# Ledger of designs, part 42: miniprotein binders against Uncharacterized protein slr1840

Target 1, 371 residues: Uncharacterized protein slr1840, of Synechocystis sp. (p73408)
Amino acid sequence: MRQILIAPDSFKGTLSAGEVCQIALDVLAPEFDCVAHPLADGGEGTLEAIANNLDGQWQTVRVQGPLPDQTVDACYLWLPQEETAVIEMARASGLPLVPVGEHNPEIATSYGTGELITHAARRGAKQIQLAIGGSATNDAGLGLLMALGWQFLDSQGQSVGWGGQALGKVAEIIPPVLNAFPQVTVLCDVTNPFYGANGAAQVYAPQKGADPAMVQRLDQGLRHFARVVREFDGFEINFPRAGAAGGMGGGVAWALETKIESGFTAIAKLTQLEQAMAGCDLVITGEGCFDHQSPQGKVVGGVLELAKKINKPAIIVAGQCQLSQTVLPNVLKIFSLVGPDMPLEKALQHPQTALKKRLVQVKQYLIQSQN
Key: E = the ipSAE of ESMFold2; O = the ipSAE of OpenDDE; V2 = 0.75 times the mean of E and O plus 0.25 times the DockQ between their complexes.

## First folded at step 20 (miniprotein)

Design r47 (from r38 with Y20L E77A R80L; at its last look DockQ between E and O 0.45; V2 from the best seeds 0.00; counts 0 for: pae E 2.9 > 1.5, pTM E .744 < .8, SAP 72.789 > 70)
Fold by ESMFold2, look of step 20:
Order: structure tokens, then C-alpha cells, then sequence
Structure r47 (fold): chain B 371 residues (1-371), chain A 82 residues (1-82)
């Protein structure tokens, strides 16, 4: 029996990576021996993908939400064997938590994400994998750092408060008294610098609710904060990746001296993707790309690079597929959910049915090639 | 020290609670909102200190005070809209 690794990303907006795996297992079994290995790139679905691969414990913690008058019961994944906590910032400080019409990065705080880190530290975590996608904030991680005991004071000696509005007020930085925290690694694929034309505020704040005037204020706040940090300890915070999650990348890298790593690489290492792939004869990977003709995403690309490196053939299943950019010698065939027998609108309305239909075709292809 | 800071935070929180109630009852909502914001920041700091010092009683008390104050504000808002 051919052993097949099912290693997909989520089909964004329609199916989780775990759902994609389950449908594939249902369709391909019992004819093929399949191993589910759902993946993520550090964005939505990261905790679920890891939980499907490792023996972990969900932790539900009462924390500060993104709005100052909001509390949230947020989850993170505790991996006791690995002494590692995996935290998605978006579960405590993400845009989905903010009611439509109340998006405001000048007010939104990352404080609750810091509270998740504190909880994990007391649980015994030695390492934290911090996924920072989907944030509502543009506060450079000030809220997170305050939850870890940092104090940021204005020229009058009072707290600058929360949100992006606070950045321009910072005059004094007081590090925490209680400072025994685990090693934090930030999962980030964004290369934007802290401020400037391609910085956090200019590029991402509009999507979080900022109008043009607010974008300018937020960018100036980030510039001011960068100057205060340089005066404090000489750290140059405006580097590539520092602008991720409203400046969180820079703030955490500075204050916690942490590593920034690609989301796919970190998740692949943590879940032992290479070992799982080496044990299989074939890899099926995929992603959703229903609204846009673009190159394959970070998960699919990473899976294909690994498959090439260890000489494993691959099949791609995607929402829509345009593979005209490069020849991929390890890729046996590409299946698109959208096609003449499955128009885009129908695929979006019934994504499970669309995926199942294509996976039946994958199965037929594999049986034929086996003979 | 940190225990002294906790005592000072609790005293300030009690004062802010009194101010918030008075301002809200008087319909001075802009001033009440400013006091509420300061109360939120005090409770956040109190939770941090209590949690790391292992003072579970004060940690839970800070959350209880915050939730009670927010519920009072929400209840008053509902009564005004009726």
C-alpha cells in the first residue's frame, strides 16, 4: 500500500487544514495508508494544526481583550513534553474580537497577549512560540510588554496608556522588576520595517480601521518610540520584520531579545514534518486561493521545497490554480477545486463537496498510476 | 517595595470607584469615562503584581472589581436607554 502524507494549509475562509486532512483521509482510505499532517504558516489555524500533530493541552485564560473595556477567554496550546507554549496573538488581541465598526488601532491593545505569555510562564513553559498574525493593534507590543511588567511613562511620569496613541507619549522606559520569562520566538513572514513608507502603520493600519490621518499619527508614534528605544539602550528597532503585527515584531525583539522565525519553518520543526514526510511515498499538499491568481503560499512552497530536498513526489490540490511560473519536477499533478464542473461560486458555497470531488479524482489518478 | 505598591494601588482604586459612581450618577459621562480608563490601568497593574507575587486572593479580587465595575456601567447604560 502506498503511504501518503496529507500536509495542507487551510483553505482560507472555507476549510481548516484539519478539515482538509479529514476529507482527504475519508476519500483516500482504505485504498491508501494516509498520515494527516495539517500545517499553518503562523497565521490563522496555527494552534489547531499543532494540536493535530502533538499531544497538547488547551489552556483557557481570562485576559484583556483588544478594546480597553473588553475581556476575553483566550486559548493557547500547552505542550508539556516540549516545555513549550504556542500562542496566537489574535486570540487575545486580534481583529476578529473587535466588533465591526469599532476597529481602531490607536486604541487597541496587545495587553491580553502578554497575559497569555505570563500564564504560560507560570505553567512552566521554557519556550513560547508566538504567532502574531491577525492583530487589531498598532502599539508596537507596548500592551504585551506592560503585561510582562514594563512601564512606559510620559513626561509627567504617568503611564502612557494603551494603543497606538500611546507610542508618541513615551518619555521613560522602566524594565520589569520580575523578569524571569521563557524564551520567546516570534513567528513572522512579513518583512516590513517598523515605520516608514513600507512600515507597520502605512501598510497595515488601514486594514485595522485607520483612516489616512490616523495612519500618519501612528507612523509618527512608531518613529518616536524608535528614538526613545535607541536612547534607552542603543537598540535600532527599525529593521526588516520589525513592523509585523503593528510593530510587535520590533517591540518584542527589542525588549525580550527574541528570535524572529518564519511561521512555516517553526511549525514544520515543532511538528517534525521532515520525519513524517520521509516515512511516506507521496505528499499531497494544498491551499485555498479562490479570489486571486497568485503564486502558491508559504506552506505549499515549503512543503514542495522539502519534498524536493528528500526526493518525494507531490500532488497539489488548490482552490484555484495557476501554475505557469515554474516547472516543478517533483509535482506529479495539480488539481483545482474550481473548474468547468465546479464554478467558483459553487465551490465557495460548498467547499467540502468541492474538495471531496477533486480528491476522488486524485484517488482515481493514484490508482491508475499505481498500475 | 511591591507589597507597598499593591496597597497604594488598592487605595487609589477605591477612590476611583467612588469618583466613577458619583460622576456616572451626575450624568458627567466624559469625566466618568476618563476615571474608568484610569481604573482599568490600575487593575491591570494590580493583576500583574498579584499574579507574580503569588497573591491569588488579590489577583482574583482585581478581576472581580473590574468585572463588577464594568457590569455597573453597562447596567446604567441600559437603564438610560429605556
Amino acid sequence: as target 1 above (371 residues)
Amino acid sequence: DLEEEIRELLREAEELIKQLKELTEQGRHDEAREVLYRFLMLMARLRYLAFWLGNEEIYERAWELLEEMLEIVRELARQLSD
Scores: ipSAE 0.434, ipTM 0.786, lowest interface PAE 2.9, mean pLDDT 87
Fold by OpenDDE base, look of step 20:
Structure r47 (fold): chain B 371 residues (1-371), chain A 82 residues (1-82)
Amino acid sequence: as target 1 above (371 residues)
Amino acid sequence: DLEEEIRELLREAEELIKQLKELTEQGRHDEAREVLYRFLMLMARLRYLAFWLGNEEIYERAWELLEEMLEIVRELARQLSD
């Protein structure tokens, strides 16, 4: 009996990877041996995707929210067998936690994310996977590092405040006296440098509530901080991916001497995607929009590359498809949720129904291919 | 002695709260904002130290104290953000 791996990404804004898997199981499992393997890119739904693949324990911790006057109950995933915590910064320092009209990357702090790391360390984590998507912050991880015992002082020897506004005030860096934290791996899919035209502030601060003047101030702050870091220990923080989460990628990579990895790569490794795929005859993957960029850096692209590497055929189920099948030699067929029988608007309103309809077609296709 | 430092930080925090109230009452919002940041950084250090003490009870107590202090400052923080 043909074993099928179901390894989708989320259909952003409509279905989680887990929901996609469940619908696929409901349709395909009566006829095929199916294994669900929900994936994520280190963005929203990363914890849920991992929790569905591994025996994880949810940890809820009250921490500092993104604004100074906020506290939040944030969850992270504890993996006791791997002695690994998976943390999404967005649970503590994320944009959705900031009330409408109060978005301010000059004030928003990553401190609560540092508290989650601290809690995970206390829980006995040897490794931390830190997903840094969905940030409210442009503080270069300053708040996070402060929670870990780093001090950043102004020219008067006073601690700088929170948020992106603090970056330009940093004159002295004091590392923590006690630094016994687990190894942190930052999960990031963006390649933005720390500052400049493609840097954290210029690219991402506007969506966090920055006006053009604020963007300039934040970028200047990042430039200043980069200089201070260079003067402190010679580290060049302006590298690709350093601009992730308002510079947190760079700040954490510098201070904790960590690597920044692709979210997909890290999750695929953690959940043993290659091993799971090797045991199957076919992989079904998918995402909300499969475009010309999809083969080169998203979850679906990663799955397809892996499938190609180990000579497994693949099927893509996409919300929308802008590519012809002819460009992907290891892909048997692409199914789009949107079609003549399912307009885009209807698919967005009823994503479960739309997906189910396409999966029925996938089922029919697979049955016909076996005959 | 980390416990002694914690006690000192708590005393400093109380003083900063008083200053915040006074500055807010006087309409000195810029100065109040600076005091607020100092307070928040002080509390950050307090929690850091409590963590490194390795005592769960002390850590939880430090957190409870922060919550109490944040309730006091919450109204001030809103006034400073306008």
Scores: ipSAE 0.468, ipTM 0.794, lowest interface PAE 1.0, mean pLDDT 89
ESMFold2 (binder alone), look of step 20: mean pLDDT 75; pTM 0.669

Design r48 (from r38 with Y48W; at its last look DockQ between E and O 0.63; V2 from the best seeds 0.00; counts 0 for: pae E 2.3 > 1.5)
Fold by ESMFold2, look of step 20:
Structure r48 (fold): chain B 371 residues (1-371), chain A 82 residues (1-82)
Amino acid sequence: as target 1 above (371 residues)
Amino acid sequence: DLEEEIRELLREAEELIKQYKELTEQGRHDEAREVLYRFLMLMARLRWLAFWLGNEEIYERAWELLEEMLEIVRELERQRSD
């Protein structure tokens, strides 16, 4: 084999996708030609993975944070050749920005994410890839839409304000008078509907700080908002994926005529993964899953499906893995970082060493299989 | 008219700063926090209007007024906790 594509996800909590690629290059490159193609699924590490693959310019913007009295310097990636901005909602409106004792989805606003979109439009963006994972909010995107010029008024003609508390107050919707925004694509992998037992509030608001009473208020607010939207222009907002990011999926789909796409699919297309893979003889992919025995993530699964489609062999390197080569014919070998020679605790303490050890084994396997 | 809205928002913002100080001095803290919330919303609206008009002066003024209010909030909270 001559050229190897290194196309991993991050090993969450331990190694970025870029770090995984660098370790693989260091171990394999003397004997094999390697091409780094770090990936992400639309969650953490998405901007960095794209920046490793494309010429991009980081843009840092002062915007509204998740809490009403909070500002944040948030960055996004501007891709001038593609006329595209890649924005992670969590950098402006994300849960990590909120101190643990101040988590409150009834107050948290998505306004700053809307400000990033406005800034990208001024930069000349024709398209926006909007990753919506990790939000602090349950406001259905009201804050974002207000930053784009939408007004949401209560029965007294006053602004409903920010946060999930505002949803149940909406009586009148006023679209912006002047509206020139880039085409927005939402990167979304969850399937939750807008409201109900599997909706945004019931499933995700507790993790954002909602107690049971608040969850009920948030869900009722989402139901009310859905009714007001339906009365406004007939749009049925309670569809699969609409509940993503506290209802952001539904809100932007309604207001901005957005497309919703899986994070991996969008990133793979933007970075031209298929073209890169077609030029290689073998693909090495991987992910971390140190803390539990879960199935492969969206990146590994997507890479393997593509490799099968274009008849490329694959190797998997993962923290812990239960996949079988017998059910995945294009997978030559699976290497788990955790094993008898590398206990879980040691792998978590020294993830770079654990990965390097397995990649040395991958190298030896490849050398032997060529002979 | 967006220009008229900007003028109205600027007048209201200065009034809300004065109201916040008065309510805090009177010990009416829940009402002061409501005034602060309205002020924060006004500043966000003003930033958006500045974007649509391409008016960098108004954009920066909105951030300056925000910092003025937040400094007042921090100073009065410090005095209270002493």
Scores: ipSAE 0.511, ipTM 0.833, lowest interface PAE 2.3, mean pLDDT 88
Fold by OpenDDE base, look of step 20:
Structure r48 (fold): chain B 371 residues (1-371), chain A 82 residues (1-82)
Amino acid sequence: as target 1 above (371 residues)
Amino acid sequence: DLEEEIRELLREAEELIKQYKELTEQGRHDEAREVLYRFLMLMARLRWLAFWLGNEEIYERAWELLEEMLEIVRELERQRSD
């Protein structure tokens, strides 16, 4: 075995993908040629994972926060070689930025995310990767679009205001005079439509502080906005994935004529995962919980699919494994952090130690397999 | 045209600050909130225009105006809680 690719996801709540890679390098690199390739799904740690793979420059910008009275210093990643900015909306318009007890998707705005896009355009971005996980908002991206020069007016010709409450008031849409924005790609793993029983408000607004009455109002707002958009230019905004980030997926796709891609797929392309994997003999991947859904659409699933496609063997290192059998024939072995020697509670308290212990076992397995 | 729009937006911003204060003093808090939202969107538009014109001075002025307004908001909220 000449080279090992280490391509993990984050272990949610315990270790970043970068930390997992570092621990793996510490254990395996003395005996094997190892390449770290941390991955993400477009959620938390996406920027850090990309920054670890590519020569990126962190940009800090003062922007509007999720609440009207908030300003935040938000970071995004500039990739000068790729002329690409990677933006996490959660850095400007994210749920963690809202104080406990003040979660309100009727007033939360995506405006600050639009300011990050504007700043990236100023830096000369030709491409923007927009991760839209962790939103505080259900404004269909109205705030973001306002930051890009769109105007949304009520029946009295006044601006509709901010947040999900504004959606139902929109009577007129005025596009920006200047529409010279970089190509935006929205990173999204959800398939929710814009409105309805599986729509943005019904599925995600409760997690953002909406009570049942607010959910109904927000859903009606989304329905209204969808009608206004259809009347404006004929666009049908109620498509799969449009409901992502409180309708931002739909709003951005409509206004910026962008594509919505899975976070993994976009990051894998951007970081050239297939090329890196092609140069290796073995792939080690992992996540916090490997379950029956893991082979379908998560980072680990994506890595395994790619590994299968190019005929590379894989090892999985999971925090917890609920699968007794490998679905993929190219998976050599699954290692679980949790085991008889490492209870779940202890693994959660000491994730680094738990991972290191399993990686030592991986090392031993690999050495034995070479003999 | 865009420069004139910037001038108009700056004038409107000053008026909205005044209106916010007056409405708040009158206890018309819901209306004051609407004025605040209009102001915030105005600042958004102003920053957008300044960005496209490459006018850093106006871009920074828009942030200054926003900070001023938010200070007013905080002060008036404090006075209400006292």
Scores: ipSAE 0.372, ipTM 0.749, lowest interface PAE 1.6, mean pLDDT 89
ESMFold2 (binder alone), look of step 20: mean pLDDT 78; pTM 0.718

Design r49 (from r38 with L66I L70M; at its last look DockQ between E and O 0.52; V2 from the best seeds 0.55)
Fold by ESMFold2, look of step 20:
Structure r49 (fold): chain B 371 residues (1-371), chain A 82 residues (1-82)
Amino acid sequence: as target 1 above (371 residues)
Amino acid sequence: DLEEEIRELLREAEELIKQYKELTEQGRHDEAREVLYRFLMLMARLRYLAFWLGNEEIYERAWELIEEMMEIVRELERQRSD
């Protein structure tokens, strides 16, 4: 008798992690007892993966969008048993919300993400898991912090306003009067520092709409803000990962005295992946990876590392796999969706069929291992 | 105090709506856009104060004022395009 944990990432562009799990359950049951544990790495799709694992309540909140004249209805996931809210910044302050031709990180604000945090706090959240991928902003979290009651004033005593343009104007920092916020953890895997050649502005602002002159202004704004923060309370904001989401990593770490965690690690803890895996005899994990240019993702790697740690065998199902079983000794077998019997174009057109075909082969392999 | 700040923000918001109409009707569009930006910043501050003080009436009023302003913006844009 064998109990199998199905713990995949999404097959990006084709199948959600939940869809991958459902197909696996349909193919492998009733012959095997299967437990679905869809995962994510802290990017888009994170809320859906968690909602498939835990009893959550979707909360829809009217908030400030990335542009000053934009209102959005953004949702987050409330987990009452865990006293935790899971928030994707991109749903309030994300680049996809900005119309074509209006991308501008000097103007875009993270204020609406802060409003999601305040809503979760009044709902009763003690913890916020904040996924920061896909942002439109380069404001160091200034908008988010203003929504939590922080004031940032220029040399004339006026508000610096919103957006990356505001960073270079900050002369005075006034902490909130109403200082009751939950513990915030930022989910990211980006290692870029706050400013400089590999910093937030230089590396990421161009894809958010910044031309070279704007990139220089944004980087200088971040440098200035870092100096003001240092003078305010001695915090050194220019550390690895601080540049995530236009400096949001650094700003939140500073102002909310919190930490930045790997998205996979945080999600695995929240959904109790280790406990679920310990209760199973074998793990099946996987990811899309139809492009040979991509290395193995954080979810698959994290699942395999955990499986090795607690002595569980693993099977990988992927779009196209670049790994060898000899490199990964806890991996029993690797199944690629793309192969001679399933060309790449056909797999992309019919991803559910391609996955189902390989999972039938996984089932056959597992039945043979019992004999 | 915070309630006095709320009253002042509401009064300024109504004045900014009036200024937006006047500037737009005069063809002074860059100045009108600056007034709109200032109005939106004030409404964000108003939402913060009202929400944390538990004043649901003022919180909803801030969103209503935003919708009133944006309807004015759309109406004046429609008149220019006809």
Scores: ipSAE 0.677, ipTM 0.898, lowest interface PAE 1.3, mean pLDDT 89
Fold by OpenDDE base, look of step 20:
Structure r49 (fold): chain B 371 residues (1-371), chain A 82 residues (1-82)
Amino acid sequence: as target 1 above (371 residues)
Amino acid sequence: DLEEEIRELLREAEELIKQYKELTEQGRHDEAREVLYRFLMLMARLRYLAFWLGNEEIYERAWELIEEMMEIVRELERQRSD
């Protein structure tokens, strides 16, 4: 074994993908040729993972925050070689930006995310990767689209205003006069439709501060907006993934005529994961919790599928492993941070130590397998 | 004429800032919020036009107006809470 690719996800709440890579390098690089390739799913830490993998430039822009009275200094990643901007909507329109007690998806706007897109376009972006996790909003991307020159008018010809409350008021849609924005790719892993029992409002608005009555209003707003869009151009906005980020997935997909891709797939392409993996003999991947669903989705599942496709062996290092055996023939072994020698509580308190300890075992296993 | 539209939007924006202050001073907070929304919509339109026309000066002026308005909003909200 000559080269190892280290391609983990974040260990949610404990270690970033970059931190996991660094710890793995510290343990394994003295014995093995290792390449770090931190990954993300388009959620939190996506920009950092990409920045650790590509020669990116951080751009800080003052934009509208999620609430009408807020401005924020939001960062996005500029990739000059790829002429690509990577934008996390959460940096402008995210839930953590809203003060405790002021969470209100009827008022929260995605406008600042649209401003980031505009700034990236001005910077010369040909492509924009838009990660839409962690939203404060249920506005179907209305604010974002307004920043891009879309107008949404009520029955009196007045602007509908901001937030999820605006959705039910939309009577007329006016597209931008000029639409020469770079190609936007929306990154999300959720499959929720735009509205209904599994829609944006019903599933995600509660965690954004919506009470049951607000959830109903927001869902009705989404239904109304979907009707208006259908009447406008015949587009059916109620499709799988459209409910992402309070309907932003659907709104952006409709207005910008773009596709919604899985975060992993987009990041894997952007960072050239397949090429990196092809140059290695072994892949080490991992996440915080590896369960029965992990092989079929997320970063680890994607890495394993790719590894299988190109016939590379893989090792999984998980925070917790609920699987006794893997059904994937290319997986050599699964290591769990949590074990008889490392209780969950201790692993959570000292994730770096727990990971280091387990990576030493991985090292030993690899050395033994070469003999 | 897009240049004329820009001039009109700027004039209207200045008027909306005044209206917001006046309404807030009168305790008419719901109406002031509507004025704020109108102002933000105007700034959205102005920035859009300036961007696509390549008018950097107007684009930056729109940002300055937004920042001014946001400062006013924050200050008046603080005064209300005191």
Scores: ipSAE 0.450, ipTM 0.774, lowest interface PAE 1.0, mean pLDDT 90
ESMFold2 (binder alone), look of step 20: mean pLDDT 79; pTM 0.738

Design r50 (from r38 with R33Y; at its last look DockQ between E and O 0.62; V2 from the best seeds 0.00; counts 0 for: pae E 1.6 > 1.5)
Fold by ESMFold2, look of step 20:
Structure r50 (fold): chain B 371 residues (1-371), chain A 82 residues (1-82)
Amino acid sequence: as target 1 above (371 residues)
Amino acid sequence: DLEEEIRELLREAEELIKQYKELTEQGRHDEAYEVLYRFLMLMARLRYLAFWLGNEEIYERAWELLEEMLEIVRELERQRSD
């Protein structure tokens, strides 16, 4: 084993993906040449992982926050060589921006996320990767679309306003006459439809502050909006994944004629993970997973599937791993940070030490396996 | 005519500020909120139009007007609280 790709997720709550890579580089040298390729799945740590892989420029933009009388300074990542902007909607329209007593998806707007898109377009972006996790909103992307020049009018010819409350009022859709916003890809890992029993409002609006009566109103608003969209241009907005981020998945797919893609897939393409992996002899991947309630993360699963596809062996280093080698036959060995010599509480208190210890064991395993 | 729309939005913004102050002083808080909400929507529209025209001066003016209104809102809230 000559060249090793280190392609982890963050160890949530303890170590960033970049920190995991640096520790692995330090431990495995000089016996092995290692290449760092920190990853993310479109959620926590996405912009940071991409910034570690590519020469990017952080952009800070004053935009509309989720509450109508709130402004925020939101960051996105501009990648000039790739002509791509990576935007996390949660930085402009996310639930963490709203005080817990003020959570209300009937009033929260995605307008500021649209303002990030317009800024990136002016910056020169030809492509936008839009991560939509962690939203405060249930407005189907109406706010975002209004920031791009769309108008949504009620039966009196007046703006329907912002928030989930606006959806049921839409009577007329006026698209912008302008050309040429960049191609937008929505990064999404849930399959919920736009409305209905498994739709955006029923499943996710309670976590954003909706009581049962509000959930019913939001779902009815989404149904009404879907009807208006169908009458406008025939688009069927109630498809799997359309309900992500309060209907943002459906709204953007409809209005911008784009596809919804898994977060890992989009990030792997952008950072050229397959090319990097093809140049290695082995892949080390991993995730924190210190909570037994957590399933295998999308990053580890995606890295392992890609490694299997191009016949590369893999090693997993995780906080507490639920996988076995029989699930993915190209996995040589799984190392858990938690074990008899490293109880859970100790690993959480000293994550760098726990990771270093297991990576020394990985190194020893690899040296012995060469004989 | 986007330039005419901008002029109309700026005129309406000034009137909405005046209306907000009057309604708040009269204790008509629900109506004052609706005026504030209309103002916030106007400022968002103004930022869009300024961005479309590439007019940095109007874009910054929209942010300035928004901050001025929000300061008025905070000041009147503070005066109301004993």
Scores: ipSAE 0.604, ipTM 0.884, lowest interface PAE 1.6, mean pLDDT 88
Fold by OpenDDE base, look of step 20:
Structure r50 (fold): chain B 371 residues (1-371), chain A 82 residues (1-82)
Amino acid sequence: as target 1 above (371 residues)
Amino acid sequence: DLEEEIRELLREAEELIKQYKELTEQGRHDEAYEVLYRFLMLMARLRYLAFWLGNEEIYERAWELLEEMLEIVRELERQRSD
């Protein structure tokens, strides 16, 4: 074995993908040639994962926060070689930016995310990768689009304002007068439609502070907005993934005529994961919980599919493993952080120690496999 | 003329700041809230125009006005809670 690629996801907020890589390097690099390739799904840690793989420049911009009375210093990643900005909406319009007790998706705005896009455009971005996880908003991206020069007017010709409350008031749409935006790609792993039982409001608004009555209002707002958009240009905004980030997926896809891609796929392309993997003999990947759904649609699943495609063996290091059997022939072994020697509680309290212990076992396994 | 629109928006912004203060002082909080939203929408338009026209001075001025307004909002809310 000449080279090992270490391509993990984050471990459910306990360890970043970068931290997992570092611990793996510390354990394995003395004996094996290792390359770190931290991955993300477009959620938390996406920028850090990309920054660890590519020569990026952090840009800090003062923008509107998620609440009308908030301003925040938000960071995005500039990739000068790729002429690409990577933006996490959560840095400007994210749920963690809203004080406890003030979560309100009827009021929360995505405007600050639109400002980040504007700043990236000023920086010379030809492409923008927009990660839309962790939103505080259910505004269908209205705020974001307003920052890009879209106007949404009520029946009296007045601006509808901000937040999910604005959606039901939209009577007229005015596109930007000046439209010189870079190509925006929305990164999203959810398949939720724009509205309805599986729509943005019904599924995600509760976690953003919506009570059942608010959820109903927000869903009706999304339905109304979808109708107005259809009347405006014939676009059907109620498609799979449109419900991402409180409808921002749909709103941005419509207004900017862009596609929604999976976070993993976009990051894998941007960071050239396939090329990195092709140069290695083995892939080590992992996530916090490897379950029956993990082989499909997650970072680990994507890595395993790619590894299978190019005939690379893989090892999985998971926080917890619920699978008794390997589902993929190219998976050599699954290692769980949790085991007889490491109870769940201890692993959660000391994730670094738990990971290190398991990686020592991975090391031993690899050494034995070479003999 | 977009430059004329920018000038008008700046004038309107300053007036809305005054109106917000006056309404709040009068205890007309609901109306003050509406003024704040109008101001925010105006700032949205102003920053958009300034940015795409490459007018950095006006873009920065729009931020100054926004910060001024938000400082006023925070101060008046604090006074109401005391």
Scores: ipSAE 0.513, ipTM 0.818, lowest interface PAE 0.9, mean pLDDT 90
ESMFold2 (binder alone), look of step 20: mean pLDDT 78; pTM 0.730

